# VHH binders against q0v8j4r314to507: the designs that were tried, part 18

Target 1, 194 residues: q0v8j4r314to507
Amino acid sequence: ASSLSFVLDTTGSMGEEINAAKIQARHIVEQRRGTPMEPTQYVLVPFHDPGFGPVFTTSDPDSFWQQLNEMHALGGGDEPEMCLSALELALLHTPPLSDIFVFTDASPKDAFLTNRVESLTQERRCRVTFLVTEDPSRAQGRARREVLSPLRFEPYEAVALASGGEVIFTEDQYIQDVAAIVGDSIADLVTLPL
Key: E = the ipSAE of ESMFold2; O = the ipSAE of OpenDDE; V2 = 0.75 times the mean of E and O plus 0.25 times the DockQ between their complexes.

## First folded at step 10 (VHH; framework vhh_7xy4_2)

Design g4 (at its last look DockQ between E and O 0.03; V2 from the best seeds 0.00; counts 0 for: pae O 6.7 > 2, placed apart)
Fold by OpenDDE, look of step 10:
Structure g4 (fold): chain B 194 residues (1-194), chain A 120 residues (1-120)
Amino acid sequence: as target 1 above (194 residues)
Amino acid sequence: QLQLVESGGGLVQPGGSLRLSCAASGFTFSYYGMAWVRQPHGKGLEYIARISYSGSRTYYSDSVKGRFTISRDNAKNTLYLQMNSLKPEDTAMYYCATPRYTGDTWEDYKGQGTQVTVSS
């Protein structure tokens, strides 16, 4: 039995994403319950500019839900955020062969951790999936005065690839649907080779 | 200070080839993804190729896919763009770009550029 881990951006812009994460968590828990893939541990790591953590770990899904339900979008700042630091914490506290879901609308402030986090994903054999509600391809259309670098998300791609996961770019309005699809897909991948 | 210096541009006939280089300094080159962008005269900036920090992953726009190759030598702090089968539509100022955190957000830093002109 593996762990289920969530890394959540809790900045003010993350209202829909946090809700999607809650829904997805519920779905995954329900789908895996009573199966060989039922998590024996749940990990939750929030991050907010400039802070990240603390790590919450429990074997009780009800406790996990309680903690997750207390999470809300608060504060300002869209980019960048301490995502990889939070992910590192999650990886360090997650048993091998687990799924880690990252929800954020921001690029990483701590891109220098990329190699470390890649290595850690491989060491722990954890699959990391990023759900990002900021699309680098849309940077041209946003009324934002400043063109954001499309390369800013490359660290997520690197980590995802190293872990056998993926980076999913989507819009706020579709995050719930995308999260659901990804969750279903992961749930079907029952046999991670030991 | 961060510096990117592009070179290798010039005048070439259609169907010809050029190799652009970008010399990077003032930052840890091997830690960052890099890109080539181009700007035709009177047009907007176009991202045409990207490469991961390690060089293991490359991405191309549809406009250059199959003709251009992005590569890097981290030991030399140099980014390359091999351009084959050049077309008049490829005429533009070409820039090397790297993401930098400004203290507020990520933006691309670009060099001064090198002009590529494809004409018969």
Scores: ipSAE 0.082, ipTM 0.553, lowest interface PAE 1.9, mean pLDDT 88
Fold by ESMFold2, look of step 10:
Structure g4 (fold): chain B 194 residues (1-194), chain A 120 residues (1-120)
Amino acid sequence: as target 1 above (194 residues)
Amino acid sequence: QLQLVESGGGLVQPGGSLRLSCAASGFTFSYYGMAWVRQPHGKGLEYIARISYSGSRTYYSDSVKGRFTISRDNAKNTLYLQMNSLKPEDTAMYYCATPRYTGDTWEDYKGQGTQVTVSS
């Protein structure tokens, strides 16, 4: 039993990412409807600072689409978020041998969970793909004029590698196109900023 | 208090080797990736090597690929840089770096550095 599972950053800066998740979900559901590859379960875990969850699970693709379509960006800005905590929760509720897609514009606040989440992806045999709308080369904190660590996204890279997935960096305006490409052929997708 | 202390720098002939060490304290070393960063006199910072939290993945700038090797020993809270086939352009102050959470973002924290000078 396969699942389509989304971990979705709902901070106020994530409007385009939420729309990309909606488009990807519609594309996958329509392409797989009535085929042997149709997911039997759908999982959605939102996250933001300071919280994450709750998990939404359904066997009905239309209910999943409705839940996702009603998601709206929340406050929080461009701060690190509880992404790994949300991903852990998603992994615990996602059937084995499933794909999990993570949409975020921020590095993880909870980087100490990296090893635990890596292990969980391997135990559950789930493939995790990150769609990140942040420039990993950005060195300057916007409001604080501080130097950002170039290692801040290493947790996502570690989890993706351990799970057989990818980290894809792109700009906000392109994430919807990138999400569609990921749905069609994840192995061919560019993992560097577009 | 987070601390990084670099050592092992010095004067070396072109073609020579040095091994740098970075002793880490004040944080859980095995949770975080590490990097070596260098600054030639009067120039900006260059990230030359990085290593994942477990040590399983390494990355190098084109300027040092094949000559330098980054490694870590999580049991000893120590980061290393083996530098072979040194060139005059490798002359710089060398720092180890790790992300530090400020309460708002992950800033790059560097030690005081160790000087490497490659000269005849």
Scores: ipSAE 0.337, ipTM 0.729, lowest interface PAE 3.8, mean pLDDT 81
ESMFold2 (binder alone), look of step 10: mean pLDDT 87; pTM 0.880
ESMFold2, look of step 11: ipSAE 0.071; ipTM 0.516
ESMFold2 (binder alone), look of step 11: mean pLDDT 85; pTM 0.856
OpenDDE, look of step 11: ipSAE 0.028; ipTM 0.280

Design g5 (at its last look DockQ between E and O 0.04; V2 from the best seeds 0.00; counts 0 for: pae O 5.0 > 2, placed apart)
Fold by OpenDDE, look of step 10:
Structure g5 (fold): chain B 194 residues (1-194), chain A 120 residues (1-120)
Amino acid sequence: as target 1 above (194 residues)
Amino acid sequence: QLQLVESGGGLVQPGGSLRLSCAASGFTFSYYGMAWVRQPHGKGLEYIAMISYRGSRTYYADSVKGRFTISRDNAKNTLYLQMNSLKPEDTAMYYCATPRYTGDTWEDYKGQGTQVTVSS
C-alpha cells in the first residue's frame, strides 16, 4: 500500500504556499488515479505556531481534498516552526514507499529531531521533498529586524537527502510553478533508496 | 564547550592567496553546515561562503564568487577557505561560523577570528 502525505505550515505567512499545496495535491491525485501508483491512503499533517498536528488520514482522495481545502494561513510568526515534529508524525502514519511533501517558509524549531527523522525516513522508505519559500542565499539583505543564519535549513537538506528527496528553495510568487514541476516529476515510478 | 578556532590569516599583496582553517570542537561537526563570515573595520558582518553538513552544497557571495572556495574535512573537524586573487577590499576579520538555535531564534556562533590584510 502506498500513501501520499502532505506536511503543511499553516502560519499566517503561508497563504500562497497553502494554495500551491492544494493545487499540487489535486494534480497529484489526478495523475495517479487509475495508475499503479495510486495511493491507498492520504495523510495530512499541519503545523503552526507553536503546535503541530493533528494527523488526518483517509483512503478517499475526495475526503483528503476536502480537508486540505479547508486549511488556511492563520496566525503565528514566520519562524522557526515545529516542522520536523510534524514530519515525524507524518512518517509514523505513512506506509512505506510513499511520497511526503513539506511546505514551509520557516526553519525548524525542533532541529534536534533531525537524526531521528532521517532514520525514520529510511526505515519507512519514504521520499521527503521540501518546498521552502525562503532561499538561504538571500538571507542577507532582507528587511528583517534580525539577520538569521542561512544554514538554519540544513536539517531539511539532511532529511531530504537521507530519503532520496530534495529541498527546493523558491519565492512565494513562484511556488505554484515549482509545485507543479514536482507534481510532474512524481508521475513516474518512484525510485527510493534501498 | 563549543569552540571554533580560525587560523591562516595574515598580510598578503593584491593578487595573492591565503588558505584559512577553522578547527571545530565541542559539537558534532559533521551534522552542521558551516560558514565563513567577514567583517571589515567599521563595517557590518558579511556572509561570504557557506557549505552544507556533508559538503555537497556550497554558496558564495557575489563579492568572492570565482575567487574563494569553501571546503571541509569532517574527519578532521576542520573548515577551510581557499582565497585566491585577493583584493584590498577583502581586508577584514574572518570568522568561522556555525548555526545555533537559542530557544527563540537562530544565530551563528563564531570563533575569535583571523585577520586578513591585503595591501601593496
Scores: ipSAE 0.337, ipTM 0.705, lowest interface PAE 1.5, mean pLDDT 89
Fold by ESMFold2, look of step 11:
Structure g5 (fold): chain B 194 residues (1-194), chain A 120 residues (1-120)
Amino acid sequence: as target 1 above (194 residues)
Amino acid sequence: QLQLVESGGGLVQPGGSLRLSCAASGFTFSYYGMAWVRQPHGKGLEYIAMISYRGSRTYYADSVKGRFTISRDNAKNTLYLQMNSLKPEDTAMYYCATPRYTGDTWEDYKGQGTQVTVSS
């Protein structure tokens, strides 16, 4: 009746982010095990610059874990990246009333999609939560000529707000701990269907 | 009509304090993050502080960290910057900013600014 859907940034040293996604999934799946809320479908959409996808969908949790374990971190693209395109693809393959989790360290290159993605979250009635490993306390987290606005993550905030989710910022070294906490919190908030 | 009006600037001695205000209108203030941006005369823009839409997440440039505090009052549609231990290097025009989606891109909208001058 529901899906566990992940949108995952595959740039740079994404091993911590991939492992955080696995930790979060484990907490959510075990909390829902044997209930009507147990995930029956798993969706994974990777993204990077300039590409995103393909979408991977399975009903088999072992196949899902294998797909996650086989992902390869790609060399770093510059901020921004194609996060919203991947999220749109995930929304199209995620059943209604599902949670979608986005793991990234970059602001979106495709921020022009913001309103379309917001509308799609409303139509699909999916909640989108972002786990972002960028340190906003530093205006220049990557060596670039451009001055990066600290407001550059507002597209993620807008999508999260529209969907009833949230954006959580953390440092790279803490992402796995934060993912576990987010997984516990979301499991506590989920209402079982009647 | 989106409008941001900065106030509270002035002349201050080194080591002094000022509190800037930014009055917002023409949009739902509580839905958007806000930032302070400064521009010293003849220099480029510097983003110095940001606060998320609920006020729970903040950012500070290294040049002001520990001396400046950003805050917001969503009931009054007002953004604040408390500036302590002011230095001559803080002399600049100060703007508040909010993101605006134009249907094609996200851009930071800035007000007209308020001048802060730190000198003996």
Scores: ipSAE 0.304, ipTM 0.730, lowest interface PAE 3.9, mean pLDDT 79
ESMFold2, look of step 10: ipSAE 0.007; ipTM 0.221
ESMFold2 (binder alone), look of step 10: mean pLDDT 82; pTM 0.839
ESMFold2 (binder alone), look of step 11: mean pLDDT 83; pTM 0.843
OpenDDE, look of step 11: ipSAE 0.038; ipTM 0.289

Design g6 (at its last look DockQ between E and O 0.01; V2 from the best seeds 0.00; counts 0 for: pae E 15.8 > 2, grease 24.4 > 24.2, placed apart)
Fold by ESMFold2, look of step 10:
Structure g6 (fold): chain B 194 residues (1-194), chain A 120 residues (1-120)
Amino acid sequence: as target 1 above (194 residues)
Amino acid sequence: QLQLVESGGGLVQPGGSLRLSCAASGFTFSYYGMAWVRQPHGKGLEYIATIKYSGSRTYYSDSVKGRFTISRDNAKNTLYLQMNSLKPEDTAMYYCATPWYTGDTWEDYKGQGTQVTVSS
């Protein structure tokens, strides 16, 4: 009796990630139907710059699918985003022994929350998996690109490790395929070429 | 204590212009992104324009892009919508909102609205 929980970046660039969350949710529900791991609770926490939340919680998968289907990428937010704040809300509203999936293309603006979120994942015994559509090694770009820290995703990696989950880096065009594979096997990390 | 008060609506001919204002109080306006949302009579809500807390980034729906301009004055706690080249299909109640502000509901913080009517 566990929850399926999504933490979703809803900035205007996140249409593919929102679609990936829909695909993964359907795969997880269908694969877990009739088993002890079938979700009985569903949690959704959107985030964007400058805000996060509110938390949406339901026990009805149809209500959850409808909330996801009506979700649209909104304008706003630049990198970084309020991801760890949204994840904290999700952890506070997710029953113990649950999976939480985070979809974003941005590093956290709120990295000061890292230790708090690590502790919360262990207290709640929730596994957190991040699906990140960005190259973590991108630090210096061409003349038109800002300089980004190569360590900017360390907070996600610390939280994932503490929770028994993982951080999966992929590209926008592959995120739906990666999300489907992760939904089938939570322990595996894959990168799919075209 | 939080209040959003829209004003500036009215009756206008097709092709005309209006400027909407939203006066904000009871929260730190400069910390939050803001949106304009409209609801035609008997229809659902449409998010038509969004602006980042600093004003540095904006988003527009395809239905208003190029005709409407969202702006804000953080010193006056005021959000604006300049509407040009108005069409009959722009007739709606217009609301000031922030879908990112935490509260009881996703749209918990929107005002009472101001009516825009484009006819004749």
Scores: ipSAE 0.000, ipTM 0.132, lowest interface PAE 15.8, mean pLDDT 73
Fold by OpenDDE, look of step 10:
Structure g6 (fold): chain B 194 residues (1-194), chain A 120 residues (1-120)
Amino acid sequence: as target 1 above (194 residues)
Amino acid sequence: QLQLVESGGGLVQPGGSLRLSCAASGFTFSYYGMAWVRQPHGKGLEYIATIKYSGSRTYYSDSVKGRFTISRDNAKNTLYLQMNSLKPEDTAMYYCATPWYTGDTWEDYKGQGTQVTVSS
């Protein structure tokens, strides 16, 4: 049994990303219905500053959509965020051979979990794809009060690679298009190697 | 405890070459990108080269492109910087750096550095 899981940064800066996630989720659900890739379970895990969770799990795609639709960007938008903790939580509640999508514009505050999360992705054989709306190369040019390391997203790269997924960097204005492309690619009968 | 130890610096003539090494410990080296930064005397820190955790991608500042090569050996927890065609303007303290969360923000952790002096 496969699952579709979403890990969503719900901080105040994530308005476009959350919307993109909603659109993509709906698209994936529709595409997989009636196919061998139809999820038997749906998982949602939000994270925000400073917390993460709770886990929402359902077998009903309509309930999944309803819950996702109620998510909004709220609160502060300062990075880093508890992304890997949320991802770990998602992995623990996601059946093997499932797709997990992570939406965030922030680096992980909990980078110390990288090894654990990486191992967990392999154990669960879940593919993790990160959609990140922050470009590490732009860190120096942004009028941010704090100097951010251009390497701060490497934990996501490690986790994604271990899972057979990827990290996609994009801008807020393009997140919908990027999410759509990723969704289309995953909607294809891609079997994770046993 | 996270530790970075740079070595390989020294005095070299213009046009010469040096190879810097950075020994890393206290963290999972293979999970993190690494960088070389330098600080000329009286100036701020400058990123000059970055390498992805897997080594699959590298970045160079315009000032060192074509002359410097960043590489890593994850099995040895070591970062390298091959510096060719050195110029007087390359004179600086060189640091290897890795991202680290300090409790409030991401910043680069760097070692004590190794001095590179290019002079005729």
Scores: ipSAE 0.027, ipTM 0.409, lowest interface PAE 4.1, mean pLDDT 85
ESMFold2 (binder alone), look of step 10: mean pLDDT 81; pTM 0.823

## First folded at step 11 (VHH; framework vhh_7xy4_2)

Design h1 (at its last look DockQ between E and O 0.08; V2 from the best seeds 0.00; counts 0 for: pae E 5.0 > 2, placed apart)
Fold by ESMFold2, look of step 11:
Structure h1 (fold): chain B 194 residues (1-194), chain A 120 residues (1-120)
Amino acid sequence: as target 1 above (194 residues)
Amino acid sequence: QLQLVESGGGLVQPGGSLRLSCAASGFTFSSYGMAWVRQPHGKGLEYIARISYSGSRTYYSDSVKGRFTISRDNAKNTLYLQMNSLKPEDTAMYYCATPYYTGDTWEDYKGQGTQVTVSS
């Protein structure tokens, strides 16, 4: 049984990413409706600093769409966030052989979970694709007093590679178009720029 | 105490080679990606190579691609940079770097550096 699972950063900076998730969900549901590939389960795990969850699951695509439509940015713009914790929760609630999509503009605060999450993706046989609206080479923090590591997104690359998915870095203005294209199961990994 | 110690720099003629080393301590080296960063005298920092925590992925700037090779030995907690076909414009202070969580953000910790000078 296949599932469509979303891990969604709901910080105040994520309005465009939340809309992209809604658009992608619509495309996938319509594309797969009435086919053997139609998802039988839907999973949603929100996160923002300082927390993550709760998990939402349903077998009804309309309930899933309604849950997504009720979401909006909750405030805050902190980097980093608890992305890997939310992804772990999604993996534990997602049936094997499923797609998981992660929408965020932030690096993971919980990077120590990287190896554990890699192992879970392989055991669960789930493909994880990250859509990240951030320049991984940006050295100036959002508060303009920070010097950010360009390696801060490497945990996402590691998880994506282990799962057979990819990391796609894009800009706010393009995330909705990128999300529509990724819904067609593009497999290539995204290389972090230096 | 997190520590990165670069070594292997020196004076070399154009077309020559050098191998830089970076000894790491005070953190779990095998859990973090690493980078080489250089700074020519009076200029800004340039990130020239990076390597994933396992060593399975490497990335290079256009200025060094094809000439430099980054590698790591997680058993020895050591990062390397093999520099071939050196040019005068490669003259710089070379640092290794690793992400460091400040309690708020991921920033780079850099060592003290090792000088590479390419001249006749």
Scores: ipSAE 0.200, ipTM 0.609, lowest interface PAE 5.0, mean pLDDT 80
Fold by OpenDDE, look of step 11:
Formats: sequence, structure tokens, C-alpha cells
Structure h1 (fold): chain B 194 residues (1-194), chain A 120 residues (1-120)
Amino acid sequence: as target 1 above (194 residues)
Amino acid sequence: QLQLVESGGGLVQPGGSLRLSCAASGFTFSSYGMAWVRQPHGKGLEYIARISYSGSRTYYSDSVKGRFTISRDNAKNTLYLQMNSLKPEDTAMYYCATPYYTGDTWEDYKGQGTQVTVSS
């Protein structure tokens, strides 16, 4: 892949996921170093609600590490989040034939971008993999009128499918392990039970 | 196409028990959390229980906590609600609910529901 891209939900609930992303990024970089798959570019895009960006791009893995290490779970608190907007930015700044990893525990607030993002994945020929966790703390704070719907993640499924990637659903306690596995294997929609 | 079919409702005396089922199809059931909602006659929709995709986490409204248990069988694409210590206040139409994506927005989808009536 010509580039390695991370799209990170940086809301307050994303502590474990961000750590998992850091670990996974390190593994991927190390695994691909010195191989034809070594990235020539690294992309990092954070998002919140309603904020997303800025885009960070570098060809230097050390600079990438430095920037990624500065990422922390702060602010926000409730889904949905501006995931597809951030992903769009990532896609616009990512060379073809690159892997994009998305970490989030929230459905997309900007679902209206789904078709555009799908098309962009095709145009850029990037594979998008979503690692999606659930946040118990968010669930407890929901209004009584809200229902956690399974289809709220349909945009991720659509985008992943369009790109040849996948959506992986897991829990916080397993996110590190799952992230590690994703680096080694590609699957369709995967749900990891207990 | 998305389909939810609730069953198991009926008439029960106060203190009695019922077990509701929801047969789901049209989506990857095992990948997503599910919920039970209810609507008393003449009142608004009430969220009462949620369960994570794996079933490892459950959430309840205060009104049903300690009495109701939400569970799921992913192999059968079925959601359950065990209702114990039923009260007259629990009388309502019960739904399993999920949104569907219209292409730009989320819409709420419910089955036909199953009526639960608690009365002496």
C-alpha cells in the first residue's frame, strides 16, 4: 500500500480504542517496513461531534508516531459522530491502493455522505476497515426515546463493502486483540462474541 | 428487507410473567444491539431495554429494572424479553425496534407489536 491512514474517533469514550490504534499502527509500520507494501505516506484524521479534522499527512513514520501519540480521548460523549466527514477527508488525502482504518464507538451523524464516500473509495481505490466498539457509558446516558438500532451502522457497512474492506464489531476489552488480528487478515463483516 | 415480528403477549394477572419474542430478518442480527420499546394506550413510546450485539451488556429503564430481562439468541435471530412481576402499569403494546437507513436519514422501524395487558 502506498499509504497508511487512520481515522480516529477522539471523543471521551475512546481511550482504549485510541490505544489499540496506536499499537496497531506500530505493528503495521513494522511489518511493512522494508517490503513493497511499505507506506510512502501516513494520514491521520480525528473526529468528534460536530468537529472533524484536521488532516495530518507525512511521509515520515516518526512524525506520524509523534502526531498519533498526541491523540487522546477528550470531550464529546454521545453518538452519533462525524465519522464519514473525517473519512472523506482521509480519502481525499490518501493515495490509491491504501488501507484506511477507522476506529469508533459511534454511528455516523453524517450518514447523508454515504454515497459520496462510497464513490470516493472507488475512485481512490482505498480499502476501508471499520473497528467499531460499544460504549456502555454512552448507552446509559441516552434519552428514553432513543433506540440503539442495528442499522445505524449501515453506512459503515456500505462503505466497507464498496471499498473491499470490512466492519468489525467488538468490545472495548477486546479491541487491542481485534486490531491486531485485522492487521493479519481480511474478512467480511465480523462480530466477535465473548 | 427489514422485518421484525413480535410475539408472546397476552393477558396476565398482576405479579404474573410473560416472555416476549422478536424474530428478526433482513440484516445481520448478530452484529448489532437490539432494543425493546413499549407504548401504553394514549401515551408515547418508551424505551425499556437494550442489549449489545453479543449479549454481553444489557441496559434497562428504571421502570423495568429488576423485573425484566432482555436476551438474545443470535443463532436464531431472535430477541427475547422475560417479564416478571408484571404490574398494571406495564400494560402496553410492545415492540422490538430498529431504525432503517433511507439513504440520507434514519427512520424508526417497528414490527406490528404484541399487546401485553396486566389486569386482575
Scores: ipSAE 0.033, ipTM 0.466, lowest interface PAE 2.1, mean pLDDT 87
ESMFold2 (binder alone), look of step 11: mean pLDDT 87; pTM 0.881

Design h2 (at its last look DockQ between E and O 0.01; V2 from the best seeds 0.00; counts 0 for: pae E 14.6 > 2, placed apart)
Fold by ESMFold2, look of step 11:
Structure h2 (fold): chain B 194 residues (1-194), chain A 120 residues (1-120)
Amino acid sequence: as target 1 above (194 residues)
Amino acid sequence: QLQLVESGGGLVQPGGSLRLSCAASGFTFSSYGMAWVRQPHGKGLEYIARISYSGSRTYYADSVKGRFTISRDNAKNTLYLQMNSLKPEDTAMYYCATPRYTGDTWEDYKGQGTQVTVSS
């Protein structure tokens, strides 16, 4: 058995990350419906600062879709978020040999979890793909007071590499298109780091 | 009941060696990564070595690289730390650790520890 698992940043403005997750879910669910590759479980973990969760799980793709449709953006700046904590929670509720997708516009404030999450992706044999709506080269925070490291997303790259997934950087207006393309490509490719 | 039981600590002279063991029970050991964590008296915790569930990936703090070796035996549910070329700075309580969900976050669960003392 496999899961389709989403880790969603709910702080993004205009809900672009939530909408991209809806598009990807629709493509994957409908393409796999009635096939041997149909996921048997769906997991959703939202995150924001300072919290993350709760975990939502279901075996019913229509209930999963309904839960996504009820999600609403909480708003916020580009402050770091609890992304790795939410991803760890998703990994522990996701059966092995599953895909996990992370949608965020922020770097992780909990980067100390990087090595733990890397190990967990390999132990659970889950592939983790990040869709990030941020320019990794931007040095100035949206609030002008922050000095941003261009390496601030390296925790995501480390986790993706360890799991056999990837990090895709895009602008806000393109994340929905990228999510659709990634969903189509990943549905054709089912590989894990082992 | 989840249990981690460390053993193999003791008093050793500088330059000596010790091998620590951690017996695990009450969870599926082969599905989880493990770590060795140490705490010198009156100081914070230091993660010194980590190993993936299969043993295929290992990580070391700079302070122990080249001197310590982490390993695991999934058939025996046991984690090991081989410590060579010990220094007084290695004196600490040594714990093995594994992740556990607390209901609202993921935290490392540690055993009771085993004391390592390096002195002349």
Scores: ipSAE 0.006, ipTM 0.151, lowest interface PAE 14.6, mean pLDDT 76
Fold by OpenDDE, look of step 11:
Structure h2 (fold): chain B 194 residues (1-194), chain A 120 residues (1-120)
Amino acid sequence: as target 1 above (194 residues)
Amino acid sequence: QLQLVESGGGLVQPGGSLRLSCAASGFTFSSYGMAWVRQPHGKGLEYIARISYSGSRTYYADSVKGRFTISRDNAKNTLYLQMNSLKPEDTAMYYCATPRYTGDTWEDYKGQGTQVTVSS
């Protein structure tokens, strides 16, 4: 892959996921360094309620790691979040034939962008993989009068499908392991976990 | 305890069909991608088909593309492999597989397998 891109939900519930992303990014960088698979570019796009961006781009893996390492889960609240907007930015700044990893625990607020983002993934030939976690606090604590639609993540499925990627659901406690296996599965040697 | 139980294998003539099933338990089946792998006697393991958690995306090895179909029923915790136009070279032990963390590394957990023999 010519580039490695991360799209990260940085809302307050995303502490474990962000850590998983950091660990995985580091692993990938170290693994690919000095190999033909070494990325020539790294892209990082955060999103937070209600904002998304900015785009960080670098050719230096150390700079990428430093920037990623400074990211933390802060503030924010309830789903949905501006995930597809952030992903769009990532796609626009990512070279073709790259892998993009999205970390979030929330459905998209900007589902109206689904078709545009699908098209963009195909145009750029970027593979998008979503790692989606469930916030236990959301399941137990929110006396949400309204049952959230089980189809709320369909936009991610559509985008992933269009790109040749996948949506992987997992629990917070397993996100590190799942992220690791996804990183290793890029070579299609291992099955993709939830 | 994670369990995968394959079934549906058997002896079939070339050109025949079989449908394999994999009953999953001990984990949230609907949250994980699944795969079918096979191992011919004396040969290495081959990943032949994968399916996403929702079933919306499937992947096939070139060796089985157009002949095999992977599917799943998440409500039944069951993975399927429809095998058509079977060939002698498809003879192997067939396993369903899911990734698991061992505490040290990720590896695919497989069931006990079901034998498929294609012979005239």
Scores: ipSAE 0.030, ipTM 0.323, lowest interface PAE 5.4, mean pLDDT 87
ESMFold2 (binder alone), look of step 11: mean pLDDT 87; pTM 0.882

